VHH binders against q9fdx1. Designs and how they scored, part 35

Target 1, 300 residues: q9fdx1
Amino acid sequence: MEEDGSDWGGLAPEILINIISRLTIQELWTGPMFVQKSWLTVCRDPYLWSIFDLEPWFDSYPESTHLWSPEFEQKVDLMLRSVVDWSEGGLTKIRVRHCSDHALSYAADRCPNLQVLAIRSSPNVTDASMTKIAFRCRSLKELDISYCHEISHDTLVMIGRNCPNLRILKRNLMDWSSRHIGSVPTEYLDACPQDGDTEADAIGKHMINLEHLEIQFSRLSVKGLASICEGCPKLEYLDLFGCVHLSSRDITSNVSRLKWLKEVKKPDVYVPRSGDVAQTERYGHWRLYDERFDIQAMRI
Short names: E, the ipSAE of ESMFold2; O, the ipSAE of OpenDDE; V2, 0.75 times the mean of E and O plus 0.25 times the DockQ between their complexes.

## First folded at step 22 (VHH; framework vhh_6fv0_2)

Design BB2 (at its last look DockQ between E and O 0.46; V2 from the best seeds 0.00; counts 0 for: pae E 5.5 > 2)
Fold by ESMFold2, look of step 22:
Structure BB2 (fold): chain B 300 residues (1-300), chain A 125 residues (1-125)
Amino acid sequence: as target 1 above (300 residues)
Amino acid sequence: QVQLQESGGGLVQPGGSLRLSCAASGFDFDYYYMYWVRQAPEKGLEWVSTIDDSGGDTYYADSVKGRFTVSRDNAKNTLYLQMNSLKPEDAAQYYCARESWEEFWQGTPFGMDVRGQGTQVTVSS
């Protein structure tokens, strides 16, 4: 027997939805779904699930090795799949970290009106699920694939060709804010893409409506920058922090063509003197702060 | 008092089959996702399978996919794991567990808060 709306704890469903809509996702998933069946039904109402955004929680949660575990990834995937189902095709924004191809393929099949996809630090997302996103979610306006090292330039080509409304792309290769923690797996560091000019060329050739681009720590040369500036005339914001192969002259020469440009973040990065860390390890600054297996940070 | 009780383990030859059961009491079983996890000697817990509250959606670790089937009978408050084509690496103590999103948000492994005593699966001849 299904729970109906008349048992919504004595409150009309629209009133209960208004109350529940003010909760964080953590609060929602911890409390109201277990108060009684009528609350569970309201928590699954498609009206609540046009946006699924875990970034506030991730911003407040300490970075740890636990976040990189397969168990955490599976839980994020299960949560995303549930929200996809509850949204009944109405999901327009997804912002998560540490998901996988499984959850994204599921979302691509069921969320054709997706406009925002942010999947920062998702090492098990590949071109396979991103190709499905490109073909199935053609209304995409913002994509953040920062720190997704198994995604290649092929995704950039496919997104550019199939998602003409894309205005915002974030493809940062190193999370500078986490450089001191050392919690990332070695395999993840080894997978970091090194051919920035190939990705820059894909962007410049296929993303003509781009207004905001972040490619922190890309290894692009002035050739790649020229391709972007020639191919993306609508750029208003360009983040080149950590792009160590670009000089101020390279930047000045190329961004002068961008008539709408409001801000350029320069490649101002501290390079450790104690060794050739940047040349011998793919963005290996993380290794100086080894917190692998820090059991104290994992509240088990 | 919340209780989970696993049964159905035993000795089986490679390629054989077993069906595990988990009897639940003391809580509203049909409100919770349920897990099967296992622990081999000198190893940590390994996730095996998840089933949603109605039994409509099931999930499996890659190591068991295609060989194991999780199911539930909410009228009997019972969780099942059908294990086919058993391999020596499947030998372990098998536990059922109840999902806890509160434990997940606190960072405990896989976010579970109740586990039974377990049932032993041994694969040899």
Scores: ipSAE 0.067, ipTM 0.467, lowest interface PAE 5.5, mean pLDDT 79
Fold by OpenDDE, look of step 22:
Structure BB2 (fold): chain B 300 residues (1-300), chain A 125 residues (1-125)
Amino acid sequence: as target 1 above (300 residues)
Amino acid sequence: QVQLQESGGGLVQPGGSLRLSCAASGFDFDYYYMYWVRQAPEKGLEWVSTIDDSGGDTYYADSVKGRFTVSRDNAKNTLYLQMNSLKPEDAAQYYCARESWEEFWQGTPFGMDVRGQGTQVTVSS
């Protein structure tokens, strides 16, 4: 950036806020915040920090082992905590990845008006911080806890009991797809200890107002699906991609109970590449499921 | 000129304590997150600790967690590292560094643009 000699230091704060509000988070964090004290003050205006969304950046950035490093996590935590401070309680949306209980607990204590929480791929987010979220962020409408393996069905119960306005839940699990191989720690990929039916029961029992549900690669059975379809009558969108224990018949029979259902994503058969021994062990019976999965998304 | 100058290193016995200082000059110290990093002989640069601009948030490597404490005095433009319960594996050249966020947005977890000359910490029985 050529230091255009224009004394931007003389701009009225209102003008500066307007300009800064048009910047991406990346642009804001790499430039204006470090120009001068007056600029920093403006950059920390609570008005600018009602929404903290890093998803556009994550979507544009390729998956990397560095993103899963403790150092990266700490930086994300630091950034999130800073934003929480600057928001002065006005933060309503958080979309991040690779945060930990440290930052999330901090946010839970200070963001009572939180409506959207997306914390995808956060290995060190546990039920401890999520319980705090459930109790303190009761206005929650959207929750994305995809690829968070340390979050259990207990969190789903707590969220269901305390967040009556929840409409969107994303609880996707990682698959052994090529997208994650080489970037995600193998130990983490293997650590999917969650029982799909137990989670499904929690959802069906406690999330009656749910309209959008994603549970990709869940190991839930037809019983779990039945629990969801019975307990969540307002479902409009259901993503069952990768749910290998569900047959087409099972899906059709149970989703027919959902009067408002607009779209169902059905399990697609993941053919493990011959060389991934780990995939064969996890999906050893995938060949048996190939015949059972109708690839066509039922547009109801 | 932007400068960082470390001090406080020395020879200590295992279990001993040291307090390192880093004097900053030539920039707005209170606007930057600061790092402590260390380099042992024949080893790469290792991250030790981070502190935010206000001093409110601190982070530590697992290897030093519970033993080291980072702090700062923005009025004095000084960064500190209190090192307790020192171990032989803590022996290294210790550097203070100014954080660069540019590297973060490039997908690298650790970035710095200014670093001092370092101070030597030796731990020997």
Scores: ipSAE 0.416, ipTM 0.675, lowest interface PAE 1.1, mean pLDDT 86
ESMFold2 (binder alone), look of step 22: mean pLDDT 82; pTM 0.827

Design BB3 (at its last look DockQ between E and O 0.73; V2 from the best seeds 0.00; counts 0 for: pae E 11.9 > 2)
Fold by OpenDDE, look of step 22:
Structure BB3 (fold): chain B 300 residues (1-300), chain A 125 residues (1-125)
Amino acid sequence: as target 1 above (300 residues)
Amino acid sequence: QVQLQESGGGLVQPGGSLRLSCAASGFDFDYYYMYWVRQAPEKGLEWVSTISDSGGDTYYADSVKGRFTVSRDNAKNTLYLQMNSLKPEDAAQYYCARESWEEFWQGTPLGMDVRGQGTQVTVSS
């Protein structure tokens, strides 16, 4: 089989860029970058790296414990840092999962035009790197820090104070739902230290232009909800799914203040009835919820 | 042919130090991130450290952080691992490996396509 030596090396860089621009991130990282040095150079053209979005890949990939490994995190960090370098400051959107402070701080220092930051399920992103994001990425419009347990209300304050263009905030917390069981380390699931009312207060006080808020499985109380509804008058979308401390009455009374509200997702958490006892023994913490959760109160 | 060859392993007492080397040949060494990985008896392959192509960025497993230092000399096509304060649990076959992204996209934790034969590190009093 004569290796059809088609010297792809002879393609004009402009043509190659056009071809490469049509490739998925996965295709780029598995093929053209490793063909030859000249191709690598083209693959690193800043034009190709204004957006770094791994969400399509994550969505297609089943959740597994592997994604939560240090090895995987390191890979994500390396990729993100590489993209940041290649972008030469032109990166405007970052959507990744399982990155750490190391990569995020690096990005913060080098991506002043960042508008979208999604870092879902990043256990080792802390207030340290997020503070840098807040101060360095002031054009931020969208922030997704869902399932990041080491990010605190302090980050929300800093983001609110420094990112006036923020319109979308996703701060969902993990639940013991079937979605996470078996894929997320149990230790991480149990380590959700976030105070819902404190975070709610931060959002209400500092994010006045917020239009889209997701705070699934927050433990915020009616006081927290009131703070959000009072402080964020422009809210169009509010996701309160899994917020078990909010009654239907609480939600109705407070969201009525939001004149632009188009959609509210209410806490519709299926509390497994006591009969599925065998699985509940392993989740001791949920036993406390069974006794206090009047299922009748959730029938909106 | 792409080749990696580890050296520098040996027997050391707890608290001792070793310096591993990995000689690379057959590819543009300075274009690749490089890994150190290790495999202890009856254990799986464990990631130890990663170093960027330029050597500017280094990553370490928690188990070795503060004790191990990865470095590289691109002019010599050589990867290094300075291991200090060695512990019995550090005993393993140590491998250098070239980073590969293909495995990453397939969901494998350590994307590597080339690995050396390894060098044995034994830590014993």
Scores: ipSAE 0.480, ipTM 0.751, lowest interface PAE 1.0, mean pLDDT 87
Fold by ESMFold2, look of step 22:
Order: sequence, then structure tokens, then C-alpha cells
Structure BB3 (fold): chain B 300 residues (1-300), chain A 125 residues (1-125)
Amino acid sequence: as target 1 above (300 residues)
Amino acid sequence: QVQLQESGGGLVQPGGSLRLSCAASGFDFDYYYMYWVRQAPEKGLEWVSTISDSGGDTYYADSVKGRFTVSRDNAKNTLYLQMNSLKPEDAAQYYCARESWEEFWQGTPLGMDVRGQGTQVTVSS
């Protein structure tokens, strides 16, 4: 063995693993992986890749339209596929944004021990990959599918039926941290596509062990809330911010069933109302409003 | 020093075919995902295709899907793009790029590390 003064590749694997285990994803990909082949081999060690978590980066990085590009999505997908391969089935936690069905299907087939899946803001993830996750990743304890608008209640049914250890579900439908949102007419918000009671029913019927639920901006009614409160007796945290169809009375009367409940976030958002079409048109959303309220001739 | 050299461009008729090559040197080619990108006059770079380090996974832009095929030969440090059924809208300067986390973290949309002069594809009748 010949030690070179500028060559870290001669270090014993145990020493390299210790050094590398303390690096961020960016440091790992830009530094030690390009020093020498021995470092690249150590960086692909399955021990290092039980957790793949990009949320610290996303939390600290300024918002950019580039993060919503197909190019960025492909990068996230490629990283996830690579980590799945390097983990050799040992991946237990995935926290990313902007991935797609392609990478999730790949992970579902290869990561049976997955416990945490967070895929916020992933518009190209559908029920197809999520059904595979439900069927193949049965140890799942936490799921965050917030802002994934191509996922339907079918995913919630499949997850509830197949993942009995699920304790945390996040299904927020509007990113309130998106600053500078303008006022929208109340009728526009009611006309937006949403299946809040259907999703709430799926949760209440199938997720008996749920302890933490976030459904910000869900359009559920008191019927949906009742289904959740009856079906999820272990809830400790319930986030209903932006749930415009619920009153404080609705919430109070239903959460009395929840003996373990420690916190409820209430729907404390104002949505201005408009009584005419002209105001809707001035906000640029009139086409959605018109499509929702297209009432044709009644035969009776 | 990292070097990428594109070749294989030229003038073709609509519906014709070309095969582009990218010769890589100065880095361990078989450890990098590679891209093809293109740039039409007075336009920005457009992602065309991605291939994994082993060549096992390939990805294509919708505009070229079914017509273009990316491949690589890791023994020769060479990336290829087979372009069939070429259209006038495919005319551009074509570049290969390697994946770079440094470029990604600095805001480059795909982390593409473009270093060559590219090769021109012209489609006319």
C-alpha cells in the first residue's frame, strides 16, 4: 500500500466510511466521489444510503421556477434511482420534492423496508406508482403527498389497506407558504376540483392507527370530519388550516371523540366573496368558475 | 482536464437520420450520468436526453421520444445519439454534457456541465 500526500483513496475503508458519513448530499456528490475510484466505491456503500433526505436543501434554497422544470425532475429521479441501487434494498426514508412515477415505481420494486416517504410538490406522481408503494412498502409509517395533484383518494385507500403501521399522513392541498397569493372569490374556491369528503372517508375507514393528520385546504365537510374522527381514534394532531367548509362548531362537536388529541389547527383563512362574474374575470380564474357551474337544461 | 468533443452533425433532408458521438476524456466517464442538449439560434439550451452511468436507464424529451435513441460505450468513453425521422425543428447545435452537482447547486437547471463546441445539425430541403 502506498500513501500519497494528495491521495485520500489509500485510506482504509473503515476510516473513509467514518469521514463520508458526516457529509451532506452536495458535499458527497461534489467532493469525495471525484477524488479517486476507491472513494466512489465507498460512497456507494449500502450503509451510507439508508436515508435519502433532500428537505434541508429545499428548506434553505430560494424558490425558483427551475425547480419545476422537467430537467430538475429528471435530476431528482436519477438521484433517487442511484440511491435505491446503492442501498441494495436498505433504504428506509425518502424525503424529496419534484420526483415522478418513474423513480417511485423503481423504488417501490426495490425498497420493501421503506418507513418514510415524503414527496411534496411532485406533479408527475400518480396513483400508478403510489399503488405500487402501498402494495410493496408495507412498513410505511409516514407519508407526505402534499401538493401532488395527480394523486387521488384511491392512493389513500390502498395505503390504508396495506400499510397498517401508518402513523403520519400529510395531504395538504394548497401551499400557504406561497407568498403574494391574491384574493380569490369564494365561489372560485368552491368551484376548484377537490374530493375532500371522499379522501376523508378513505382515511377514516382505513387508517385506524393514524396519530398525525394534515389536510390543509381540503374541501371536506362536517361529514368527512366525522368520518375521520370516528375512524382515527388515536389522532394526537389534526391540521385543518384552510378547510373553508368547516366551522369551529363543526370541529368542536367532532373532536370530542378523540381522547388523545393534543392540537387542532383550525381553518382560520379568509376568502373574499364575489356576487358577480366580473370580479371573477378580473382575477383571471373565470374559466374555471364557468366550467364548474355549467348547468344545462333539466329534464324534470 | 475534463473534455467533451461532439461530432457527427451535418446537413440532412427532413425525415433523414444522423448519429452523433461525444468523446469524453479527463474524468472517469463510467461514473457519470450523461446528457444530450441542443440550442437553436437565439434560443436557450433544451434538454434532449439523459442516460445513466451504466446505460441501463434512458430518458427523452417529449419532442424527440420515439425518434431519438441515446446510448453509451463505457469501454470507449463515448456517448451516442441516434437521430431518426429528423424534422426542421430539430435543427440546432447539439452538445453532450456530464452530470455535475456543483452546477446543480449553483442553479443550472439539470446540473449540465457543457464543455465542448458542439456539432451542428441542419435540416433543410
Scores: ipSAE 0.000, ipTM 0.190, lowest interface PAE 11.9, mean pLDDT 75
ESMFold2 (binder alone), look of step 22: mean pLDDT 82; pTM 0.825

Design BB4 (at its last look DockQ between E and O 0.33; V2 from the best seeds 0.00; counts 0 for: pae E 4.6 > 2)
Fold by ESMFold2, look of step 22:
Structure BB4 (fold): chain B 300 residues (1-300), chain A 125 residues (1-125)
Amino acid sequence: as target 1 above (300 residues)
Amino acid sequence: QVQLQESGGGLVQPGGSLRLSCAASGFDFDYYYMYWVRQAPEKGLEWVSTISDSGGDTYYADSVKGRFTVSRDNAKNTLYLQMNSLKPEDAAQYYCARESWEEFWRGTPFGMDVRGQGTQVTVSS
């Protein structure tokens, strides 16, 4: 028994859609879907579901261990699968956290026009669902797999080979030496990938059109950085915050090859990691102070 | 006075079938998505199935897909779970629950605001 999809009660659907389209996801899912059954039908109209973006809610939500529970993940998965169904293949942007392979595989099968996929902090997303994304979502322009520690360099290879329009990659890692991140499960911190050069090589070999790269807290060496700078000539933004094995000299030597580079975020040398900072130069007095490289002269 | 009352649990052999019912009262049942969830003694709460307010959309956990069927009768305010090909792993206390997006945005697990006391399913072998 499918729901009645028509609204013949006198409301002008275009004005209702215009009102609903201005609401946040939280407002939409709390209010309009439950005002009248006719509003529920309009709230599920495929036109409204080209974008599914929970990042504003996650940004405002208090940190807690609840976000890392299997129960929370299952709810995010259910919400994403519902939106995939309502979109009828029209989703172009997904921004969530804490989803899994189950929902992502479902989306990959049904959303071929996907352009943005951001799945920060999704510990149960693996190369399995990401391989499906690479093969089925070939219009992808932005990928954020930050803090997805079960994704390997194989995903980077497959995305680079199959998604030629990729311009933005975010692959930030958590501070793998820090025990003061109180909300994050300890076993998840222990699983953080440690081979930054293999991922850097995949990026440099396969992502020639990349314009924006974030790899905070990667353990890449100067070899990995060189591979990226040689293979990604269109880079305009490069975020190396927390990359403890790179010095200012390493960065300066390699970024000179990048003709369009506008900004480089350098490692914070006051990060208290024993042995990890022995070869890293200090950039200032404060732990979290950062500095942006000014590259505007290179555009001339 | 929102109330949910599960029934239909019991002891069954592996490969057997059970049909759970959930009688709802005190709210507009046909307005809400409904859940089946379960809890085994050594496990946390596990989502089993979701059904839309009209019954037109159904969703299942991978562990039960193809074996369980959720349905509803909005005229009788009743939710059902048909469980076929039961396995020892399906033994649990089963609850029906009402979706609440207010509770979800507050961070309540599964975004549920009402559930019953549950019905026990036991699979012997």
Scores: ipSAE 0.132, ipTM 0.484, lowest interface PAE 4.6, mean pLDDT 79
Fold by OpenDDE, look of step 22:
Structure BB4 (fold): chain B 300 residues (1-300), chain A 125 residues (1-125)
Amino acid sequence: as target 1 above (300 residues)
Amino acid sequence: QVQLQESGGGLVQPGGSLRLSCAASGFDFDYYYMYWVRQAPEKGLEWVSTISDSGGDTYYADSVKGRFTVSRDNAKNTLYLQMNSLKPEDAAQYYCARESWEEFWRGTPFGMDVRGQGTQVTVSS
């Protein structure tokens, strides 16, 4: 920070808060917080921390192995915990990636008014912290637990039972697409511990008010889809992209039950890029699915 | 000028203990999270531990969890690392470092802007 000789120390706290409120999270953490103690105090004003959203930064930052490192996770956890402290219970939206149970449990205990929780790509978030979220954050309206492999159907049950205002659920699974290759640990990519039908049943049984559901690359069967369509009559948006075990007929027959459905994303053919020869051996069975998937039949 | 100076390294036998110290000067020590990192020969920099500004929160790499304890005395501007049950694989140059969010947002590994000269830890029978 070039010591801009301007004695900003003389600004009234109210003015400073106003200025700071216009800054991005990145800008806040890179400048004002470190100018002087008085500025730090202002930067920690609860008014500034009703929303914690790192998605814009993640969207601008390329995927890398660094994001999946324990060190990065620790930094995210530290940041989240700090924000939780500063918010003094006023935090309503959390959008982060790569956090752990440590930070999420901390948030669960201190954010009773949480309405939005997005924790995509958090490998070390488990049912332990999510259970706390379910019981303590009952005002939850939006949940994104995409690419969280340690979260199970038990979490979905607990969330469904305790969060009646849930309208949006994103539970996408990782695909073996080129998007993740080289950045996501292979071990994590290979881990698909969740049963699609069991999760589908949990959703259908406990989340009756869902309006938006994303379950990309789920291995749910037609039975699972039926459970969702029967149990979630208010669905307006359903994303089934990559759900390779669902036929066009299966999808059409079941989604027809959804009277409010506005948009359905259907499974698309995964074409492995020719250059990934090594992955073709591991995913040879996916090629077989491509041959059976009549893309034309899915044009509703 | 911001300065960090590590001390307390030395030669120990496997299973032995060392206590490292890091003296901080030139900045408000109690406002910063502090790191311990280490670098073994022909290896990259490895994160060891983090401690919050107040010392209330501590974090450890899996490789040292249960054996190492980070602490700080803000009145003395000093960071500590108690290392117990030392293993040969713990041998490295140990550095204390100041956390930098600026570096974090830049995508720099560990997100540190200042570190000391380091202190050598050798574990040998």
Scores: ipSAE 0.386, ipTM 0.697, lowest interface PAE 1.2, mean pLDDT 86
ESMFold2 (binder alone), look of step 22: mean pLDDT 81; pTM 0.813

Design BB6 (at its last look DockQ between E and O 0.06; V2 from the best seeds 0.00; counts 0 for: pae E 18.7 > 2, placed apart)
Fold by ESMFold2, look of step 22:
Structure BB6 (fold): chain B 300 residues (1-300), chain A 125 residues (1-125)
Amino acid sequence: as target 1 above (300 residues)
Amino acid sequence: QVQLQESGGGLVQPGGSLRLSCAASGFDFDYYYMYWVRQAPEKGLEWVSTISDSGGDTYYADSVKGRFTVSRDNAKNTLYLQMNSLKPEDAAQYYCARESWDEFWAGTPFGMDVRGQGTQVTVSS
């Protein structure tokens, strides 16, 4: 039942698999899958699909309203479901945007060895699929749920309780550094979670092994930061960019207990272009405070 | 039915210029991102350029950046590629493609719907 690999594009099967395993999804799609039937068979080999990473594509693709359409979401869901099937339970890393509960629930049922899940900007992912991920993907080491506004602190609790290997959490709410934030539908911007202290408490209470935390633009107060610093003693990296309710003193006094901390990103002063005056007003008191205190010294 | 028709190819000297056009019909052109791709003999399709639905954002493969300019006229349902400083390695059959939401893994690279016959660009020695 084994095919003769000597005819696969003139290469031995082991050499062909090695070449293909180094290709990005974009390169696979442009070449091997359309050249020969034998290449199509190799492109579906489960070894090739241990990692499914669309972030390079999203970084090169212009932000626009069509990325937020149901049709695009269905395309991402179809891709993810197909890769889940092709991996035959071997998928360990997923990095996508704009997927839904349907695809994540499907993956949760079939990918017990998942170590990395990044689903940035997925407005139709809720606590329902994330609860399944928490219970069924217990080897999870990295989670990025940035800009997933239908996910609540309950997901953070469930992940913390069930995924003891979690070392990296990214829960960024807004990314002022993105030049394309204006393409995001207003309804998703308006739905942004406002419960920063509740999420911070869930993190501090349940994620004792966390080493890397990003919560850019969270509205947490010093109470939330204290919960994180008390509950996550192993933190090495803490990204607080855009956390406007934290002063430099709040940060200094709380991160001092973190013995392993190598870097903290402070709330930076936002310098808006014309037409973005609201951002300047939000950071006005921060500019005056920042010039009086050296937040960067906390990295050393 | 969706139709894409490429034109404007031909023979040019190295360092020369050529302007390709792609006439689109059968769909709402100004709702779709558009692509240029190319295919040298016995090779797969290579992505060349992307342009957003409004035309406000453009992207290029490293091999053509600075030499090629993509544009579109949504009133005429037409996509363009201005190719300057052409090199022998640019010789290929050039196709336009629209973004595809229904067959991402079939027949086209990265969700690109190639339907036309293409237009040949030849760069003589």
Scores: ipSAE 0.000, ipTM 0.128, lowest interface PAE 18.7, mean pLDDT 74
Fold by OpenDDE, look of step 22:
Structure BB6 (fold): chain B 300 residues (1-300), chain A 125 residues (1-125)
Amino acid sequence: as target 1 above (300 residues)
Amino acid sequence: QVQLQESGGGLVQPGGSLRLSCAASGFDFDYYYMYWVRQAPEKGLEWVSTISDSGGDTYYADSVKGRFTVSRDNAKNTLYLQMNSLKPEDAAQYYCARESWDEFWAGTPFGMDVRGQGTQVTVSS
């Protein structure tokens, strides 16, 4: 049965755009783009590419080691760069994971109207590309650089100085929780060189308009928290989940200075009691946390 | 019919050079990213290089970076892989492949919907 391939080739571009605009990114990249050259052209219409958001897909997809492969990163980079090209400067939101400096620098040079940048779990994004983002994407309102280990406090400084409209910052760090175990390369999990207090100082000094801050599993001290609370008076949301160096007292005393604070997530990390030894042997690093974690300090 | 045909493989000494070619037919070559992949004996398929549709962007596996150069001639519908400073570990069947995104969305590292028959590269003293 020769499927009467309805010659969709005769559709007016406007009709095609309308149809295509209703498709998910996944649907676009698995179907219409590859039907024929004319369809590809329509799929590349700048109108379709003001927003590039892969988060729904990532959220629906289980974490796996494959996502952390160089090959996957390369695919993300290619896709992002393509979208940047197609957008013709009209891209305002980028939400991706596992991209690199190669794609991000490319985007920085070509997306002056970028308002949202989320690049979670991008191990090969460094200060080099982020500096470009800071200088060229000055309309940035939301930044998510969670689980990006090669981004330093210097980026935070540059973003703070150049992006006055920043309202949301997510700088969560990876924990050794069950959430990442088995999916994230161990080497990457171990390579968290970020200085929590230095980053906190950068945030407090340069991001005065911040309303939403997530710094899960930061190693910031009470001094760092104080810097944030003093420097970011407009904070409405503060996520300190997993910040093990902060006591309940420290948090209460400092967040009380935030007049607009609506919600604070406190470090409520379940430290496996020594008795569940069997699971702890596999995670040698948790032994170090057991010795230093005064469980009493976490009883809010 | 969409077709890819690799050529240029052969026997080379360590430190030697080879240039692989891949002739494409049956599709708009200039609209596709192209891959080189290789498969060594008893090993899985390994990504080697990617080149963008226009040839402006190139990517390389760490194992071949600095030694291999991917290029393309869209007018000739041909993909190239210049391999310099070849090592014994480079010995493999080399394939050119057209990029596919289906596997990407399935969470796999790379996707190919069309691949040639391959060309054998042997590196021996």
Scores: ipSAE 0.449, ipTM 0.696, lowest interface PAE 1.1, mean pLDDT 86
ESMFold2 (binder alone), look of step 22: mean pLDDT 82; pTM 0.831

